VH-VL binders against q67xv2r213to389. Designs and how they scored, part 8

Target 1, 177 residues: q67xv2r213to389
Amino acid sequence: NMEQLAKTLTSLYNIYDANRKPDYIYENEAEFRSLYVLLHLNPSSGVMGEPLSLWFRKLTFALVKSKEICFVRNLLRLYRMGNYKNFLSRTASEATYLQYCISEHHIREMRLVAVQYINNVCYKLQPYPLLRLSQNLKMKELDVESLCHECGLETCTDPDGFTVLPVKQSTFRSPED
Key: E = the ipSAE of ESMFold2; O = the ipSAE of OpenDDE; V2 = 0.75 times the mean of E and O plus 0.25 times the DockQ between their complexes.

## First folded at step 5 (VH-VL; framework fv_felzartamab)

Design f9f (at its last look DockQ between E and O 0.20; V2 from the best seeds 0.00; counts 0 for: pae E 12.7 > 2, placed apart)
Fold by ESMFold2-Fast, scan of step 7:
Structure f9f (fold): chain C 177 residues (1-177), chain A 119 residues (1-119), chain B 107 residues (1-107)
Amino acid sequence: as target 1 above (177 residues)
Amino acid sequence: QVQLVESGGGLVQPGGSLRLSCAASGFTFSDYAMNWVRQAPGKGLEWVSGISGSGDSTYYADSVKGRFTISRDNSKNTLYLQMNSLRAEDTAVYYCAREYFDSWGFDYWGQGTLVTVSS
Amino acid sequence: DIELTQPPSVSVAPGQTARISCSGDNIGSYYVYWYQQKPGQAPVLVIYDDSDRPSGIPERFSGSNSGNTATLTISGTQAEDEADYYCQSYDSSTYVVFGGGTKLTVL
């Protein structure tokens, strides 16, 4: 569970800080500290901790430009902007195994944002191919179809035999409501 | 659309007080740290004070520490700067600025409000 | 305690590359931000985190930061780029520090 993981990570951070030596950072410290950001991407998540604005200010400069911390800072910005395409692409290519596991809830959330956005696009009334969604969401086409159906959206088959989302025909409903 | 609008500037005597306000709109105010940055006439930018999104942590430049107090009311989407014991050297345009995604840079600025400390 | 030094002015002809330096002891270990300010206007963020551009900022703006010097580069400089430019960084004790500013003149 995420609350218990958050408490365990806080205990680990206290051990790092209590044992800090000049010019020394522990193995995997950047990775474990990056998990704090992932647990707190959504302020409404219910996971308790200090706000990210205060947390980043307290982070030492030896860690701030580390690969793992840079990854989660970029991810936070993409998340706040609703940039699902780059969020999903970067997570697939740059996340460590632990970062990916902690991010699974946010990956699902970004996929839901993507489906809602595509369904509500005003300028393109053309049906959206599920194969294209599959590529952008980093999912198999059948899994994308299931996700669309979970959101209350109907899919259909075009004249060429491809599965498409007929944008704006169905009202998006979050499965998390 | 993100907007920051400062108000409360004016002419004040040395030793006097002023309270600046910054009305924020177009974003979830409580998610962002906010700052005051000033610019004396014909001079460069000088950071004055900052406050965390929750309001629990405040930071001050040495030149204003003990005289200025930063605060925020997240229910009103408003940032404040209470300026006491004003000096001629505090004469400047005061800008409200939002921190860029919990970084140390500022992505949006207000148009500024002029504070003149003179007899 | 970090102090940032900028040249007071830089002049370029239209279409030439302008380079504005920001010098500080070990500045490459800190993130640098660049702001453009035109007369009577608020500053505008043009570069964040050393080298990234905000949405809406022309691609001719780029940044770098290593060792003791951060640099703002404007390729194919246009007349509308004429402005004051400020670098800004951070440390844990001073929080925010600005350079003195550089006036860019485009002939």
Scores: ipSAE 0.253, ipTM 0.687, lowest interface PAE 3.9, mean pLDDT 85
Fold by OpenDDE, look of step 5:
Structure f9f (fold): chain C 177 residues (1-177), chain A 119 residues (1-119), chain B 107 residues (1-107)
Amino acid sequence: as target 1 above (177 residues)
Amino acid sequence: QVQLVESGGGLVQPGGSLRLSCAASGFTFSDYAMNWVRQAPGKGLEWVSGISGSGDSTYYADSVKGRFTISRDNSKNTLYLQMNSLRAEDTAVYYCAREYFDSWGFDYWGQGTLVTVSS
Amino acid sequence: DIELTQPPSVSVAPGQTARISCSGDNIGSYYVYWYQQKPGQAPVLVIYDDSDRPSGIPERFSGSNSGNTATLTISGTQAEDEADYYCQSYDSSTYVVFGGGTKLTVL
């Protein structure tokens, strides 16, 4: 589970720190360090460890400026800003396998944010094509349809044969994780 | 909309004490580290103190260590700066500033409150 | 400990490119932030993490940081860009450090 992973990572970090060399980053260290950030994207996660702001301050600058840490710092900011579009896009295109696996629940959270936003803001007057939503959510269209249904939204087929969210619906609900 | 409003500034004699407050709104206060930055009249910016979101960690510039105490009440969305043993060189506009997420940069600033230390 | 040095003033004609330097020993190893401050106003963050712009900051503002110098560049400088500009960084010992500030005058 996530708690066990966090403990394992902490042990790994201690090993890196105990063997620290000036201006040296071990192979894969930056990626493993980045996983800590992903575990703590939600300040209320309560997994373990210290706040990210303090955690970042303890990293070497070589690590902080690594592409892996830069990547997850960006994701952190996107996540906290509720920028679902860029969060989902960048995670889909740039995350390593491990980063993606750890981020799956955050990805789902952002997708739910997106669905809610689209329902409330983007298609008040016109139907919203699921294909467009699929592109934004980085999901298959059928999976998007399922997600919408899980959120209490109905879908229909427009005259052109495309699946759409017909109009703003008041039945939106966040599904339980 | 993020808002930061400082208060508590005024005229105080050397050796005196003053407590500044910063009322925050428009964001989840406890999720952000907060800082005090001051600016003497006609001078540049000087970092004074910082505090983590939870309040568990505090940081101080050498110039104010032992004299100033930063604190926060997350239930009131308020940041504080207790200033003791004030000196003439502490005269400045004091800004409260929110850290830009996980960085030591500051994305929102209050309007500032003037502290004047003079006989 | 990191120390940041800025030129006291920089002048530029409207439409020209303004460059404000922030010098420090090995500053390229740190992240640098830039702030704009107009008279009687609070500072405004214009660059974070050396070269990234916050939302709402015009694209004409850019930043770089390498070696011993960080630079704020304002392309196509406008009259409204006249202000004081401060660089800022941090380290584990002294925490937050500001440069002395640069007054940008648009002629």
Scores: ipSAE 0.576, ipTM 0.843, lowest interface PAE 1.1, mean pLDDT 92
Fold by ESMFold2, look of step 5:
Structure f9f (fold): chain C 177 residues (1-177), chain A 119 residues (1-119), chain B 107 residues (1-107)
Amino acid sequence: as target 1 above (177 residues)
Amino acid sequence: QVQLVESGGGLVQPGGSLRLSCAASGFTFSDYAMNWVRQAPGKGLEWVSGISGSGDSTYYADSVKGRFTISRDNSKNTLYLQMNSLRAEDTAVYYCAREYFDSWGFDYWGQGTLVTVSS
Amino acid sequence: DIELTQPPSVSVAPGQTARISCSGDNIGSYYVYWYQQKPGQAPVLVIYDDSDRPSGIPERFSGSNSGNTATLTISGTQAEDEADYYCQSYDSSTYVVFGGGTKLTVL
């Protein structure tokens, strides 16, 4: 439950702030504070709390410059731009286990954005190899094929035996799930 | 193409004042934190001051705190550095630098403007 | 106050690997950035967030940061890599801190 997690994190942050030592970051503090950013990536999510612009201004400079906070700030920018490739790549290579778990909904959202883009707009590879999509989306090829089918798209086998996605299918739909 | 062009450098006497400007183009200026970095002739880089994209937060090196004021005008895509009570040790090339995305690295630098403080 | 210590100079033969160190107390807990500055030019960011390359920076540039030392590594060093190199990190009391710089000479 995201609302319960947000309340727990807020309580933890209040404890950190009430016991603030100058130039000190408590063990795992930067990671736990980074989770707030990930919970609020989508402003329409309805998760209660302070807007991120105000929230960032209240962090100590040690926290603002921490690797964990810098990472999630970069993810926020990538999310806002719709840059699915770099969002998925950085999340797969740099996210901690907790950061990844909280990001799962956004990871799926970015993967759906990619499938829609490739089917509707991208013409550079036709038909589009599932191996390449698997690499870009950080998913096993079978899971990519399943995702395409969830979006109402068909896959097929090319003459070399590789699975491909024929683009421009009119059957595309966003999964409601 | 991102461009940063500094201006306003020159020769001033100790105790004098000077205002530096940095004209920015090729990007959404208000989305980026901006910084001033200086380099005395033949010496290394020294950070001077920084300002958030909105202008709400400003930061200063101890060596300039109370004497220099960083500001920005997002409607004119311009960064400023007001330099008061100048000293000989403030003599340097002053660079305008943009922060890389939300990181703390400086990915675009101007060519700099020379400030010389001497009698 | 973190102080970032770099060797004043490093010399390498063309095609060899250059390593430039940046030492500071607990620097591995903070990101390190590296800048290249050629004579008469503004600095250019070559490594950010310890080990990432900005667009347009050759793959021969790499970085690492752990413990008290960050290192810029240039493999297959070319004559055009001859420059001054600065590391940068952060300190909560002094904010942005640069190292003293390292002159890389390719002989």
Scores: ipSAE 0.000, ipTM 0.556, lowest interface PAE 12.7, mean pLDDT 85
ESMFold2 (binder alone), look of step 5: mean pLDDT 93; pTM 0.950

Design f9g (at its last look DockQ between E and O 0.04; V2 from the best seeds 0.00; counts 0 for: pae E 12.6 > 2, placed apart)
Fold by ESMFold2, look of step 5:
Structure f9g (fold): chain C 177 residues (1-177), chain A 119 residues (1-119), chain B 107 residues (1-107)
Amino acid sequence: as target 1 above (177 residues)
Amino acid sequence: QVQLVESGGGLVQPGGSLRLSCAASGFTFSDYDMNWVRQAPGKGLEWVSGISGSGGSTYYADSVKGRFTISRDNSKNTLYLQMNSLRAEDTAVYYCAREYWDSYGFDYWGQGTLVTVSS
Amino acid sequence: DIELTQPPSVSVAPGQTARISCSGDNIGSYYVYWYQQKPGQAPVLVIYDDSDRPSGIPERFSGSNSGNTATLTISGTQAEDEADYYCQSYDSSTYVVFGGGTKLTVL
């Protein structure tokens, strides 16, 4: 549960701050603080807490330079750019177990952004090969096809036998859970 | 501003190996897919290989598959091309090119490094 | 289509409009990119996504792509536009494909 996790992390951060030693990172502190960024990637997510711009200013010098904080800052940038390909690739290769678990919702969101973009605004590469989506979204082709269908889109087979997504389908909708 | 500087070109015999480097600056290197494009003397442009921003996906033209290996070190902002089993037809100027975001066009190119494969 | 065909050369008088074609089967269904290369220099992207100009490219450069032909158009051609021009697109099996190039001569 993301709400309960956010509350637990806030309590943990208060403990870290109460015991603050300058230029020191407690064991796993950078990783646990990085999770806050991942919980708040989407400003509209409704997860309680201070805005990321203020939150980053409160980090110690040592934390700002940590590998874990640098990683999530880059992910935040990729998320804001809508760069779904690099967001998914970097998460798959570099996230810790905890970072990945918290990112699962945003991974799905980036995959949906890709499907929406391909169908609604990227129409010149028509029909769009599912193999290319599979590679870029880090999903098996069958799962990519299922995702397209969840979005109300049909897939078909091109003359060469490859599965493709015909774009400009008026039936697109974002799945809701 | 964006800069791409290739190095490592030179004269090599057929069957030999050579490693090209491309030093990148002026942009967040890990955010961009990178490519190698070559141009034989008096000839047109030929795409050679590409690599995703993270380095997790690599792509090769059929003419070099199995002989060339593209890689990158994002901590050093450097793109590499390891060229093995070189042939006379690999003689070309090799360009490092940055892929335009999400569109596969190449918006910045280095000045190239010459590879000559001859006896 | 995995082959892009360009005329080997095009000549225009200064101030006139140059048109450089790039032919491929159903190329209008794919984005096309255009590069300018002057002798001894690296290529420069002048058109992306069929018709868009990168920052710093003069508005006299324009592009179109429909059916089996993409076209680079240079209006008010200047002597400095004399160069080789390459079209480029993508094929799902071969990835990046370049045309053979067109030498533009400004007489």
Scores: ipSAE 0.000, ipTM 0.510, lowest interface PAE 12.6, mean pLDDT 85
Fold by OpenDDE, look of step 5:
Structure f9g (fold): chain C 177 residues (1-177), chain A 119 residues (1-119), chain B 107 residues (1-107)
Amino acid sequence: as target 1 above (177 residues)
Amino acid sequence: QVQLVESGGGLVQPGGSLRLSCAASGFTFSDYDMNWVRQAPGKGLEWVSGISGSGGSTYYADSVKGRFTISRDNSKNTLYLQMNSLRAEDTAVYYCAREYWDSYGFDYWGQGTLVTVSS
Amino acid sequence: DIELTQPPSVSVAPGQTARISCSGDNIGSYYVYWYQQKPGQAPVLVIYDDSDRPSGIPERFSGSNSGNTATLTISGTQAEDEADYYCQSYDSSTYVVFGGGTKLTVL
């Protein structure tokens, strides 16, 4: 589980720190350390560890400015501000395979936030095309439809043959509940 | 020494187009997210657009969406802003700004280039 | 969209402490950055990540961010500190947002 993974990574990080050389970063160290940030994006996740603010302060300058740490720090900010569009876009375009795998839970969370937001805010006067939603969620349209249904939302076909979400629905529920 | 130099500003009529450039030197250009920030005469700062180091992600202010396009050529250490359908309210000094490492702050700014949209 | 509100102007005597506020809904949940801009010049970053100073920025500059207000504090204000100051943060809608700016006058 995630807690066990966090502990394992912490052990690995301790090994790096114990063998630290001045102005030296081990191969793949930055990427592995970036995984810690991804595991702790949600402070209420229950994963053991110190707050990320304290964690970052303990990193060497070379690690903090590494591409991998810069990337996940950006993701952290996007996640915390609830910017699902940019979070999903940047993760899809720039995450490494390992980073993406670790982020799958958070990607799902942000997709659910997006669906709820679209249902509550964007459906003021007209149906919302699933194709547009699929572009924002970085999902196939059929998968988006399934996600909407999982969230208790109905979809329909407009006169032009496109699948849409009807205007704001009161039946929305988070699958995590 | 980090240096950012904007160019391409000038006078343009409403509805016209203009392309700004920002030449970067003194650092590994592809490692940094870059942004455009503008300032109308006698007014405050307004964020316009941002682009990730790799160029894989782009961001825009609502006021310029659909009209402006940010891009970069990492092989030339150059940032671009293509501005189409220009309006009078787009009149401003346009700054090229580098993000401070992994933060959303801007640690280096160019001198700016003036864009004037007028009939 | 989150809006950042700054006072239009602040005045301080030399050697005194200047405080410039930046107000926004739940701004304490986001990192805040501060910039100094003198006439005819580009902005200069003076505070990042709420309270950290870039290299070369005097120690008399400090920042805090909590609740709905971020504050730039300049202790022992000097004549050269007279400038416009802008706060900046980020939000889910606009990605990056600036405050309206504050003119600091050193009397």
Scores: ipSAE 0.021, ipTM 0.599, lowest interface PAE 5.7, mean pLDDT 89
ESMFold2 (binder alone), look of step 5: mean pLDDT 93; pTM 0.947

Design f9h (at its last look DockQ between E and O 0.06; V2 from the best seeds 0.00; counts 0 for: pae E 13.7 > 2, placed apart)
Fold by OpenDDE, look of step 5:
Structure f9h (fold): chain C 177 residues (1-177), chain A 119 residues (1-119), chain B 107 residues (1-107)
Amino acid sequence: as target 1 above (177 residues)
Amino acid sequence: QVQLVESGGGLVQPGGSLRLSCAASGFTFSDYAMNWVRQAPGKGLEWVSGISGSGSYTYYADSVKGRFTISRDNSKNTLYLQMNSLRAEDTAVYYCAREYWDSYGFDYWGQGTLVTVSS
Amino acid sequence: DIELTQPPSVSVAPGQTARISCSGDNIGSYYVYWYQQKPGQAPVLVIYDDSDRPSGIPERFSGSNSGNTATLTISGTQAEDEADYYCQSYDDSTYVVFGGGTKLTVL
């Protein structure tokens, strides 16, 4: 589970720190350290003790400036800002396999945010094409349809034969609630 | 809309005590580290104290260590600063400030509350 | 402890570029934040993480940080930019540290 992973990573980090050399990053260290950030994207996750702000402060300059740490720090901001489009885009295009795996539950959260946003804010007066939504969510269209249904939303076929999300529906519910 | 409103400032004699409050609204209070920053009349900004979102970690400037205590009640969305053994040099406008995401800067500030320490 | 030094004042003509320095030992190893403060108002964050702008901050504001100096740059300075500017950073010993502030005058 995530807690066990966090503990394992902490042990690994201690090994790195015990063997720390000035301005030196061990192979794959930056990626492994980035995983800690991903585990703690949600401040309320309670996976480990200290806030990310304090955790970042303990990193060496080389690690802080590494592309991996910069990447996940950006994801952190996107996630907390509710920027689902960029979060989903960047995780799909730039995340390593391990980063993506650890981020799957966050990806789902952001997809739910997106569905809610589309239903409540966008295209209030016209149906929203699921194909377009699938592009934003980085999902297959059929999976998007399933997600919408899971959220209590109905889909229909427009006159052109495309699956669409009808205008704002009051039946939306987050599966995580 | 994020709002921070300080209160509790006033006139106090040297050696006296005062408790400041900062009422927060418009965001999940417990998710953010909060800080107190003060500004003496006509002077610059001086960091006073900080506290993590959960309240588990507290930090103090050397100038107030042992005299001031920062705390928070997340159920009330309120930040506190207990100031004891006040000195003339503690005279300042006291701002509560929210840390910016995971960074160490402050993205939202209250309008401040004036503390005057004078005999 | 890290100490941040700013010039007390900087003057610039409208439309010109203003540069405010923030010097500190090895400051380039830490993120720097900049605040704008106008008379009677609370500070406003204008730059975070050396060079990033919060939403709502004009693009004419930019920041850099390397070596021992961080710099706030205001291109095409406008009258409304007249204010006090403070740099801020952190270290392991001092959670937060502010510079002394710089008064920017737009001539």
Scores: ipSAE 0.017, ipTM 0.573, lowest interface PAE 7.8, mean pLDDT 88
Fold by ESMFold2, look of step 5:
Structure f9h (fold): chain C 177 residues (1-177), chain A 119 residues (1-119), chain B 107 residues (1-107)
Amino acid sequence: as target 1 above (177 residues)
Amino acid sequence: QVQLVESGGGLVQPGGSLRLSCAASGFTFSDYAMNWVRQAPGKGLEWVSGISGSGSYTYYADSVKGRFTISRDNSKNTLYLQMNSLRAEDTAVYYCAREYWDSYGFDYWGQGTLVTVSS
Amino acid sequence: DIELTQPPSVSVAPGQTARISCSGDNIGSYYVYWYQQKPGQAPVLVIYDDSDRPSGIPERFSGSNSGNTATLTISGTQAEDEADYYCQSYDDSTYVVFGGGTKLTVL
C-alpha cells in the first residue's frame, strides 16, 4: 500500500528531524528521503502527503546536495516534461534497488508515453525500429513488441528482416492499468 | 517542412517591455516542447525558457525568472515570450527552438529576432 | 549543477581530425548535444544524445561522452566545417545549459 508506505516514511523523517545533528546524514537517510519524491511523481496517483514544493524546502543543505536527492529531483523534472528516454536511462543506470522497486509503475507509465509519442509524433524514423525502442525503453525486443500490441498497434518486418513499428496508426489506445 | 519565424524584436528602453512571437508550421505544434534561446552580439548561446507541448509546464533560466513569461497558443501554432523589466544584458538575438522528437536537443531553430535594450 | 567548459578555439589543417571538448562535473550521466553555427545563421544540431547524428549530418561528425568530458570529433575536416560549435546538456537546477562555444578554424 503506497499510502501506508508514505505515512511510514513520514514517521521515519520525523524521527530523523527530532534527532537532527547539524550537517549530518544518518545511514541510508538520503535514500529513504528520496523515496518520498518517487511516491509523489504523479499527483494523480492518490498518494497523500505534503506537496513536493514544500517538502523540498524543509531538507537540510546536506540532504539537498546528496546524490540520492539530486537523482530524484532530476527524475521529477524528466517525468513532468514527459522525457521518457532520459527518465528510463537514468533510472536504469542510477536507481538503487529500493528506488527502482518504488518506480516500477512510473517506469511502465514512461514506456507507454514513449509508444504513444513515437506513434503520434515521431517523424524522423519511419518505420520505427523495435531494436531502437528496445534500447531506449530498456526492454527486451519481444517485450516491446508485446507493449506495442497492448497499445493496439501492429508491428511488421522490414525488407532486411528487422521488426519495425509503422507509425501514425489510428488504432492507438492506452492500455488499462 | 518545419518552419519557425520569430517576430516582435526591436529597440526598448531599460525597464520596458516587449512581446516576442514565434509562428510555427509544418508539424503538429501541440505535440512538441518549445524553447527560447538567446545570443548576445558576439557571444555564446544562452537558454532562456521552455514550455511543454500542452503548455502545462514552464521553465526559466535564473537570469529571467520573474521578468519573462513563456506561453503558447496551440490553436494559432504560436509561441510567445513576454519580456518585462528589460535590462541592458537582455540585448540579444532571440531564437525560437523546437525540442528534438525524443530528446532534449533542439532540431529546428528560427532565424532569430533582435532585441536591443538601450537608452 | 553543471557548468560546461569548452576551449575558446581549435585550429586544424584540412583533412585532419578536429576534437572539441566539453567539460562538466559528471557530464557522462547526462546526454550531450552539439550545435554548429556559421556567421549570421541559426545553430544547426549535429549530434544528439551524446553520439547520434540527425539525418543530413555527414558521418565525419561523431560524439562521445563519459566521465567529466564530452567530445565532438570531426574526421577529415573540410573548409565548410569552419564554424562555432556549442555543447549543450541539462541540470537538476536548470532545464538547459550551453557551453561557451568553440571557434573551429580550418587552416
Scores: ipSAE 0.000, ipTM 0.507, lowest interface PAE 13.7, mean pLDDT 85
ESMFold2 (binder alone), look of step 5: mean pLDDT 93; pTM 0.949

## First folded at step 7 (VH-VL)

Design s1 (framework fv_felzartamab)
Fold by ESMFold2-Fast, scan of step 7:
Structure s1 (fold): chain C 177 residues (1-177), chain A 119 residues (1-119), chain B 107 residues (1-107)
Amino acid sequence: as target 1 above (177 residues)
Amino acid sequence: QVQLVESGGGLVQPGGSLRLSCAASGFTFSDYAMNWVRQAPGKGLEWVSGISGSGDSTYYADSVKGRFTISRDNSKNTLYLQMNSLRAEDTAVYYCAREYFDSWGFDYWGQGTLVTVSS
Amino acid sequence: DIELTQPPSVSVAPGQTARISCSGDNIGSYYVYWYQQKPGQAPVLVIYDDSDRPSGIPERFSGSNSGNTATLTISGTQAEDEADYYCQSWDSSTYVVFGGGTKLTVL
């Protein structure tokens, strides 16, 4: 339950703030504070809180320059720009376990954006190999095939036995509809 | 396209008051923190004040704290700076600036409005 | 409590590499931004978050920040790069602070 997690994190932040020492950062504080950004990447997430612009300005500079906070600041920017490749690459290489778990919904959202883009507007190799899509989406090939089928896209096998997406032949349909 | 247009500058006597305005267009004003940055003639840039997108949090340079008040009206897409107890050293071009992704860095600046404090 | 120091002027010949320093105690732990200002004009952001370029800024502009010095580097300097350059950083106590500015002359 994301609402309960948000409440728990807010209680933890209050404890950090009540016990603030000017040059001290508590163990895991940067990580736990970064989860706030991930919970609020999409204003329509249903999790209530203050705007991210205001929230960032309350952080100490040591927190803002931390790897965990820098990571989520970059993710927010990539999310707003629809840059799915860098969003997915950075979560795979830089996210902590907790950051990844909280990001699950947004990772799925970015993967759907990627599948739609590749099927509808991508001008690279046709038909598009699922192995390449697997690499870009940071998923197993079988899971990518399942995602394509959920989006109403058919896959086929080429003469060499590789699974491919025959781009622009099927109409993308969001599985969230 | 993003535009920021400052107004309200002019000549004032020491101890006087002045209100600057910045009209914003081309973006969702309430989503961005806004700032005032000044530059005395022939001198460098000096940050004056900042305000969050909601208007709930305000920040001031020590040199203006207690004398200047930053505010915004998101329904009018307008930023304000109320300047009281003006001193000769407040003489400067005052720029309205938008924050780049809540970074305390500024991606768009207005043309500036000149405030001259002199007898 | 951060104070930023820049050289007042830097001169380079066209096509040479210009390097403008911004010195501050432990500045490598703070975000640094760089602005270009031409006479009678508002500043233009040329580098943000130490080393990133905004869209539309030429590739010859780059930034670095480590230890006690942040540096703006302009490779293959062009006549149109002649301007005043300001570094800027921030912290939670003093908020925004600018360097004194550097006049770049291309001779």
Scores: ipSAE 0.000, ipTM 0.515, lowest interface PAE 13.4, mean pLDDT 84

